# Designs tried in a protein design chat: VHH binders against tRNA pseudouridine synthase Pus10 (pus10). Part 42

Target 1, 373 residues: tRNA pseudouridine synthase Pus10 (pus10), of Korarchaeum cryptofilum (b1l7a7)
Amino acid sequence: MGKPVDDLLNSLMNLLDSETPSGGGCHLCDGLLSRELGKMLRKALSELEGVELSSVKSGVSLPAILIEREDRIRANHNPPKMRSLKVTLTRLLDVAISSLTGLKVSQEPDAILIFDFERGDVKLELAPVFIFGRYRKLQRGISQSRRKCPECGGRGCEACGWKGKIPQGSVEGIVGEVMREFFSAEDYVLHGAGREDVDARMLGEGRPFVMELLSPKRRSADLREVESEINRRAAGLIEVKNLEFSRREKIRILKERSPNVKKLYRALVEVEGGVEEGELELLKGLEGAVIRQRTPKRVLWRRADITRLKRVYEVNFRRIDDKKFELFVLCDGGLYVKELISGDDGRTSPSVTEILGKKSFCSELDVLEVMVE
Short names: E, the ipSAE of ESMFold2; O, the ipSAE of OpenDDE; V2, 0.75 times the mean of E and O plus 0.25 times the DockQ between their complexes.

## First folded at step 18 (VHH)

Design h04 (from f03 with Y54S R95A G100R K102D; framework vhh_7qbe_3; at its last look DockQ between E and O 0.01; V2 from the best seeds 0.00; counts 0 for: DP in h3, pae E 21.1 > 2, grease 24.6 > 24.2, off the site)
Fold by ESMFold2, look of step 18:
Structure h04 (fold): chain B 373 residues (1-373), chain A 119 residues (1-119)
Amino acid sequence: as target 1 above (373 residues)
Amino acid sequence: QLQLVESGGGLVQAGGSLRLSCTASGSDYAMGWFRQGPGKEREFVAWISKSYGSTYYADSVKGRFTISRDNAKNTLYLQMNSLKSEDTAVYYCAATWLYRSDPEYFDSWGKGTRVTVSS
């Protein structure tokens, strides 16, 4: 790598001298370019080792003193005639890297090599990989997002690999760890189309999500193998399907559509004082109702305290015993069904509690379907 | 637990300036400012990447607010100029662990500092 880099350096220095009107060894930089360029090119090649890429782009960071000096020189010339040092270096470095590695230069690259001339360092930035899929949550007690590490409280420690989070107990962590391994990524972020409570199941065809894989050293993997391995490791807890490569804009689309998607829920309802079959018919009054729901007390930590209007479209029920029944409700996304049942001390109206005239609460909740049109 | 402590809020006449500060107990996080007006949901204001030095602003504050940070002190700043009555809100400092790019997934929040801009 030393010998081919030296040959290229000579060519680049000659080209730089011909492109710079001042001519003699880059007066602008006091010789910095000549002295550091070879070292930085070798560092760049080292950064690319073990990384799967099809394309690359160079970035250049110059010390402020060089930028100011260039500005003074431009004051003595017509503005449209002088090309910036940064642009010229970027172009030359793109050519050099492509020549040395065979990688294409692209405006949407798999990686950016940042040549920091102030620090004499080169850093590699890898474009993320996005994977779309659907998840089911087959067991209660699994959060969507990763939990903070209990040993360090989120600061990062040896037990959590200095991330401050643990993968156990979450959809993001269970799915993300498998994907991280396949793509040799540093980390991951799950972007879901909505979320369900930790103590709820997510069933049916599953909830759409996009996994964002950060700093992946691999960009190609057989997604059928990835899916199979996820489902093997998560057997009984999480199931994923329909994995496909995606793009960042899919995240925006998921977030924009999520509030408008109807949801079908099953709730196990317990009624204080008991419930009779004939009393349950009163619940048909919820069909077509607009529910005025002030932000539930239990979620105020993450939602503004406002009143939302949400519609219930269909209500079905099945009595289980003297104190319990199952409620099936098709409703707008964003309606909090636990509080539709409890009334949340009058913060949700109408409610099951209000209609029955008896305190009622949800002991189990399932999302049976996310009704994508 | 990452601790975030905001300061610098107060009462200001329209057209005035304030500088908010947020001291973090740790480093290596992307950080940002959000705000919440009375009865509204949280709104994005600005954030700054740790690794790339990039800044991002909501359209409503672009050109008026500047986000910056002092890595030696683990302190995030928001310089607010040309303040308007609609800037009245509780301003929250927030951080995401490692590479989180979606504001909805910020996991650490400060307690907030109130900014009131009089008409």
Scores: ipSAE 0.000, ipTM 0.172, lowest interface PAE 21.1, mean pLDDT 82
Fold by OpenDDE, look of step 18:
Structure h04 (fold): chain B 373 residues (1-373), chain A 119 residues (1-119)
Amino acid sequence: as target 1 above (373 residues)
Amino acid sequence: QLQLVESGGGLVQAGGSLRLSCTASGSDYAMGWFRQGPGKEREFVAWISKSYGSTYYADSVKGRFTISRDNAKNTLYLQMNSLKSEDTAVYYCAATWLYRSDPEYFDSWGKGTRVTVSS
C-alpha cells in the first residue's frame, strides 16, 4: 500500500502548491503540511480499516497561526483568486481518500475524517445508524429505558462497563444489546414514541421506536435476523417487529406526533370503601372531557411542573367485585392515566377519584393500542 | 390567604337539624368540614370537590350530613340532620387546592362555629 499512497501524496502536495499564491511552496504552512500530511493520511487509512462505510468526508483543523498568516496575506495583498487553505486542503483530502479507498465523498457521510494539523492527528467519527420498529412489552416490571447503574449512579464504572446504565430489565437494553452486537456499535439510545411506566404492559401493535446505534463499525445487517434474535433473547418479556432502517428525522416525527396520538388503556382500579355497580355509571362523565393535569408528582424530578390539557374520548368499565373494576380509556397521548384515576391529590381533574368521591388507584395498567394516524 | 367564615352554629336538640354555612373569599379545589369535640382531636366530617361536586363523608356522619357548595356565592354548606350528642363540636370550614380528607393537607381554615346538641 506504500507506493500508491506516496504517489498520491506527492500529487496532493503538488496540487496544494499550485493553488497557493506564492507558487514556490506553501509559505503559509512553513512546511507543516509537507511534514505531517503523509503521516496523517496513513493514519486516516488505518482508522478506516475494519469499518463498513459507503461514504466519507474530510474535516480539517489548522493551527491558528496559519489562519492568521492567511488573513494577513489577504488583508495586505488581497489576491483575487486566493482560496482558503482549509477549503483547498479539505477538497484535496477528499479526493485523496476517495481515490485510495473507493469511498464516495458525501455531505452526509457515513463517517468524517478529522485531520487535525495542530496535533498532527486524525480522528474518525462514525455517523449513527437508525433502526425503526415497534416493541411490545408483554411482562410488567420492564422499564422502557435503561436504568442508572446502582454502583455509580450514572457516572460510569467498571460494574457497568463505564456506560453508567444497566441494560437488563429494560426494553432499551434488551433490544439495544442485540443491535449493538449486530452493528458493532459503541452504544445505543432508544427513542420511543411516548413512554409507559415500568409496571405497565405495552400491547397491541406495539410502541413505535427508533434505536440509534452510536459509532457502528457495521452499517448493514439482516433486520429479520436481528428481530428474531431479539425476540429469542427476550424470552417472552418483550417483542419487536417490523424493523427497518430509518433516519434521524424519524425521531423527530415520532416525538412530535406522540402527544397527538390516541391511546387505549386498560386499567384495573381499586376503590377504597368499595364501588357499587351504579356508581360506575358516573364515570361516563369522563367521556369527552378535557382533563387538566398538572405534572404528576412522581415525574416532577424529570419533567417541568406544568398543567396540560388532555382529552378523554371514550370510557368503558367492567365491575369485577366490590372493590375493583376494569377501566378502559381512549385518550390523548401524554395523559397520565394513573393520575386520571387517583387524581394525584387534585393535580389531575376531573379524575376517577373525584367523580366517585372515593379514593381510587390503578393497580394494573396496560397500553392496549397506540392509534397511529 | 383564603379567608373562610363559618356561620349557623348553635344549640339544637337531639334528633334536630342544623345547617352550617361557610363563606370563602376565593375558590380552591376542594372544601371540607372538620369538627373538634370536647377533649377530642379534630376529625374529618365531609369533603366536596370543586370540579365535579363529588362528596366524601366520614362514616360517623354518613347518611345524616350533606355537604354542598354554591360556587357562584363561594359558599359551602353542611346540612346536619338527625343530630346526636356525639356531634357536639366546633365545626371548622377548610379549603385546599388538593383533595384529601387529612387535615394536614388543608391550608385554609375558618375560625369555627360551635354546635351543641343537647340530650
Scores: ipSAE 0.017, ipTM 0.312, lowest interface PAE 7.2, mean pLDDT 86
ESMFold2 (binder alone), look of step 18: mean pLDDT 81; pTM 0.835

Design h05 (from f03 with D28E Y52R Y54S L98F G100K K102E E104D; framework vhh_7qbe_3; at its last look DockQ between E and O 0.06; V2 from the best seeds 0.00; counts 0 for: pae E 26.0 > 2, off the site)
Fold by OpenDDE, look of step 18:
Structure h05 (fold): chain B 373 residues (1-373), chain A 119 residues (1-119)
Amino acid sequence: as target 1 above (373 residues)
Amino acid sequence: QLQLVESGGGLVQAGGSLRLSCTASGSEYAMGWFRQGPGKEREFVAWISKSRGSTYYADSVKGRFTISRDNAKNTLYLQMNSLKSEDTAVYYCARTWFYKSEPDYFDSWGKGTRVTVSS
């Protein structure tokens, strides 16, 4: 590719010179760009090797001295045809790269080639791939997100492959590891439409999520195969379905809608001192109630300490024995149902504990359905 | 394609002077002089920027040679003083860029002009 690059370089330089004010050529750089440009173009091409892309965009970083010179020229002469060196160079590089690689130039590219003329280096930044789907958590004890590595506490170490997190025991890890392989990604991030506790199952149609695959070298895959492989490896712990390619905007949509969606919960409630059938009827008082809920104590480490108002829409119950009953609650997203039951020392009111006048706690929690539009 | 034509070469005695010229077709570029002596590789001699007239010289010619240009005439010059036998070479002009004390050039070369310095 040596000859083509050289020819291109000459062409680029000629073009650059032609776009400068009359009598100047590239009087701004005095040859700075010439020495680096060939090397940088070759580097850029090298960076693109083995990477699946459909589009690319150039970014240019110029030394401060060139910018200053340009500013001075503009300030002193204000030539009518003077274009920004950065803009001009970017355009030329775009054309060059497109010509050499066949890649489309896009404002929303699959990758950005950053030409750093200060360092004389080129960096390739790959846009993430986003996959939308739904997951069901069929077993308890699985976290939504990856956990910090216990060996390094998140710093990264050999034990965690320098990620600072461990994939095992999490929906993110179970799904992400498979996707990472399919897309040859460096890493991944799961964006869920809400959260469930580690000990809660996610059932029904599942929780919507977007997996963000970071720096993927591949951008295409058969998502049916991906889905099958995930489910196979998950071995009944979790299940994914309806995988489809998506965009970053979907993350915003999921996050914004999450607090406003209704959720149906099933809770196994244990009552200290026991509960009679007639007492459970008191829980109908929760139906239609607005719950005042201060941030639960158990999540204060990661959530702001605020009071939220959440509505309970429907309440049903089934007595199991003298000490246990099932509670079915349709409520606003974001309501902490465990605390709805326990009262969280008065931080949540009204509560099952408050209504029954007996200490109650949730021994099992399941998300039965997320009412997603 | 940039056309370059060198002239001014000839036979000169050691200690003498010679002025080389290079005419460029219609383009204002940073320019440089190169030379290739007998049995030697082509080497950098001098460089001049387009706008500011910044110059750079090889150590071997520093203080003896002066590179200049007349943009109105699209002509590059090399004033060579105190010539030495070691300066015997075919001299070429080229579109040349300079960055971080390193010359860079494109494959725009003239036919060259021969300079012979006799002892």
Scores: ipSAE 0.000, ipTM 0.189, lowest interface PAE 15.2, mean pLDDT 85
Fold by ESMFold2, look of step 18:
Structure h05 (fold): chain B 373 residues (1-373), chain A 119 residues (1-119)
Amino acid sequence: as target 1 above (373 residues)
Amino acid sequence: QLQLVESGGGLVQAGGSLRLSCTASGSEYAMGWFRQGPGKEREFVAWISKSRGSTYYADSVKGRFTISRDNAKNTLYLQMNSLKSEDTAVYYCARTWFYKSEPDYFDSWGKGTRVTVSS
């Protein structure tokens, strides 16, 4: 439309006065609303420039003085059907913004324009974009989450772009940087369906995740192109697939289901004193077994020290040489396979060490499949 | 009727500190400080809301000056550290409903307190 902001402002002020039955609108503010509202509305339009949105919602923050005046009017007059100044002004601003921009008003908006009448300022807050996918981790030594910047210890410095975290060496950082660029986002958070140890690979169909892109200036992109660029930049390190737009609720679903999902592991096991083919047959005793696993020593710093019961469903093995074999284990989610092998000094029982009667340890671990049914 | 009374001005050496106070009477609003240097226009210094304690500073004083208020005493403060010769001015306490840096949006002013920063 081509209606001047000033004409719309006049209409808004007249409507605001008529919708505040206690005379609480412009009278409450000593005329300051009419002087500042036009400037704030132009500021709001400026904040929307260069930002891809389909929907918006207004938020209103009023000075305490106006809130106190309104409360006093309610206490003294008790008028029927009185709506607060905040609610009335919010509704009117929603109409004004929609009229001036063509954006839809939504209760789940792409952005919120916060009109701060205390400071005479307008802030634009962008809703996150969520992208679901699956990642494979093709090399060891890659963490799931970003690491603190080693130069500043998390404080922020020029080397880390003042974010306190570095993207190198993590699934979150490697994938997130590409997505951040496509969506012009300020930052990102990866939410995984579980995680694997840094020194483990994540193979097979990959681990489900949702990337949360923060303050994105773009909300649409060709996800096939995003996937292709991630896989190109991360070749040999990380692969992603099945990218699709998602919602915050998917994060809760992934986290709630992750502990109950069966997992297939491959472990390279080294046995002190050597191992023969016939001895490996003893490991069939793990099939169908319930493993009593007290929280492994190596994760006590972040997990409650409790005993968990986890089932092993299937076991297979393949001898490599006189000291090594591959172990394939299908088991409950949450079972720590390294400790299933080592025994963790008796904190995990039964274990490969107990069954073989020989000290055994996991030198390589791969997650071959996260069994989402 | 709102009355604003500034105090705490004086002579101080460069690099020194000074604390200004402004005692308000009547209805309380958001409050701020302006200053006017020799031969210069009145300029915004700092502002603080009553309800949220939100603060805003001119770029020239950010990191050196701290605005605060004591609602029980109805007193506004400006802590000025690392003072420079260019901070020499008459400092005015002022009232408004919401933040703006333009003087015409402030409807009550104090008489001012002089700050002189010697080099």
Scores: ipSAE 0.000, ipTM 0.085, lowest interface PAE 26.0, mean pLDDT 82
ESMFold2 (binder alone), look of step 18: mean pLDDT 78; pTM 0.808

Design h06 (from f03 with K50R Y54S R95K L98I S101R K102S E104D; framework vhh_7qbe_3; at its last look DockQ between E and O 0.73; V2 from the best seeds 0.00; counts 0 for: pae E 10.9 > 2)
Fold by OpenDDE, look of step 18:
Structure h06 (fold): chain B 373 residues (1-373), chain A 119 residues (1-119)
Amino acid sequence: as target 1 above (373 residues)
Amino acid sequence: QLQLVESGGGLVQAGGSLRLSCTASGSDYAMGWFRQGPGKEREFVAWISRSYGSTYYADSVKGRFTISRDNAKNTLYLQMNSLKSEDTAVYYCAKTWIYGRSPDYFDSWGKGTRVTVSS
């Protein structure tokens, strides 16, 4: 590849010289571009090797001294059509890279090549890949997000591969590790349409999510295979379905809609002192009720302490025994159902505990359905 | 026991429409439609909540079918538009107090009404 690169470099330099006001040689750069451009271009090509891309864009960082010189020239001579050296160089590099690689130049590129002329180095930044899907959490005890590494507390260490997180035991980890492999990504982030507790199952059609794959060297994969592999490895703990390529905007949409999406919950409720069949009818009072819910105590470490208004739409129940009944609740997204049951020491009102006049608590919680329109 | 009676089935050409009805002796339940085609297992079609009209559909019928109810008349409806040959089945209504696609979550099944879509 030596001859083509050299020819292109010569062409590039000629073009650069022609575009500079000084006519002949870049007096602004004092030879910097001539000295570094070849090396940098080769480095750029090297960075692109083994990376799947369809498009690229160049970024240029120039030493401050060059910018100052340019500004001085502009101030003193005010040439009518003096283009910015940075802009000119960026354009030329785009053309060069495109010519050498066949990659399309785009304003929304798969990758950005940052040419740092101060350091004489080139960095490649890869755009993330986004995958939309739905997950079911079929077993309890699985967190949505990766847990902090117990050894380093999230700082990153050898035990966690410097990620600061442990993938095991989480939906994010189970799904993300497989996707990371398929896309040769550096890391991943799961963006879910809402959250469930570790001890809650996510059933029904599953929770919508977008997986963001960071710095992927591959950008294409058979998502059917990915899905199959995830489900195979999950071994019945979780299940993913309907994987499709997506965009960053989908994350916003999922997050914005989440509070307004109705959810159906199943809760196993235990009542201190027991519950009679006739008492359960009192729970019908929750139907149509607006629940005032101050941030639950258990999540204050990660949520702002505010009072939210959430609506309960429908309530059904089935008595199991003298101390237990199943509660089914259709409600607004974001309602903390466990606290709807317990009352959270008065922070949630009305509550099952308040209505029954007996302390009640949720022993099991399941998300049966997320009503995504 | 809640009695459910389906009606409205018949022969229709592909692309046509039908409206199914299910009359119930009560309305204090979530309701759903199922169908069973020839040689196939009974499958979920649609679900509607008890009071607030929340609905959910199978992917195969989404955008084409509409489930609704009139509680005053104790009647469940299924508006079926853009019918396809694969929609040919006996359609059943059932009550439930839980959402789910499994027939196990439903009870008080009607006898069903036959829908035949001709090509």
Scores: ipSAE 0.034, ipTM 0.555, lowest interface PAE 3.1, mean pLDDT 87
Fold by ESMFold2, look of step 18:
Structure h06 (fold): chain B 373 residues (1-373), chain A 119 residues (1-119)
Amino acid sequence: as target 1 above (373 residues)
Amino acid sequence: QLQLVESGGGLVQAGGSLRLSCTASGSDYAMGWFRQGPGKEREFVAWISRSYGSTYYADSVKGRFTISRDNAKNTLYLQMNSLKSEDTAVYYCAKTWIYGRSPDYFDSWGKGTRVTVSS
């Protein structure tokens, strides 16, 4: 493999010399490029071994002394057609890597090779892979995001692989670990279209998400196989479907559209002092109501304390026993249904508690459907 | 006991149209259409909410089928356009006191009306 690099090296140095304002040897670099270029090309080829790529781009980091020298030439002489050494070298390295590997050069590459001429090293930076899908949570007690490692409290330790987070007990972790394995990625981030509480189920057609796989050494996989393996490992806890390759822009779109999606909820409501069938008819007063909901106390740690206006479209209910009923609510996204029920000490109005005149609370919550229009 | 009566099924050539009706008795509920093709399980077709008229469709029928209701007449409709052979099925009207797409959420079903789309 050294021979093709050596042959190319002479061509690259000749091209660099022809592009230099001085018109001769490597005056600008004090011989640095002739000494290091071949070695760094070989390092780049080594970094690409075992990595699945379709495209690449080069990046160049030069010692400050070369940048200063180039700036002095430009300032003092204004040579015609002088190009930046960094830009010229980057272009030539792109050609060289493409010639040696067959990879295409792209402005949105699968990987960037950073040629650090200051340290004499080459680093490979891999673009993330994005996977869109929908998830269901079939049991309560599963968070969307990964939990802090209990051994280190989030600092990173041997038990958590120095990540500070554990995969157990979350949609992100359970789904992400399978995807990490298929794509040989270092880590992952789940981007959801909204979220549900840890103690809520997410049912129906599922909540849209994009998984961002970080530093993946593979970029292709049979997503039906990935889906099957996730569903097998997470049987009874989480289900995913409609996996497809995606892009970073989908995350922005997902976040922008999420507030406009109506939600259908089921809540198990417990009523202090009990509830009669006739009393439940009062809850029809919520239909069409605009709920004035100040940020619930339980989420103030992560949400600004403002008042939001959210509409309830339809309400149905079924009495379970003397103390409990099921409430079904079709409402705007972003309405906190637990507080629609409790009233949150007057921070949500109207509320089930206000309408019944009895303290009420949500003991179970399901998202039955995320309703796209 | 049986509160749902479907009508409007029949034999239609591919590309044709049919309109299904379902007359419901009793209280207003959320309502939907399901279908069961030869050798297949019952599948969701369309759903309409009780009071504000939000509608939802299976992917296979989006843009071709329209669900609607007339609360004054207690009647649910399914307008089916651009029919395909895959639409051949028995179509069931269903009621629920709860909202959703799953057949598990529906507690009253009609006896069905057969739609046959000839190729």
Scores: ipSAE 0.000, ipTM 0.424, lowest interface PAE 10.9, mean pLDDT 84
ESMFold2 (binder alone), look of step 18: mean pLDDT 83; pTM 0.848

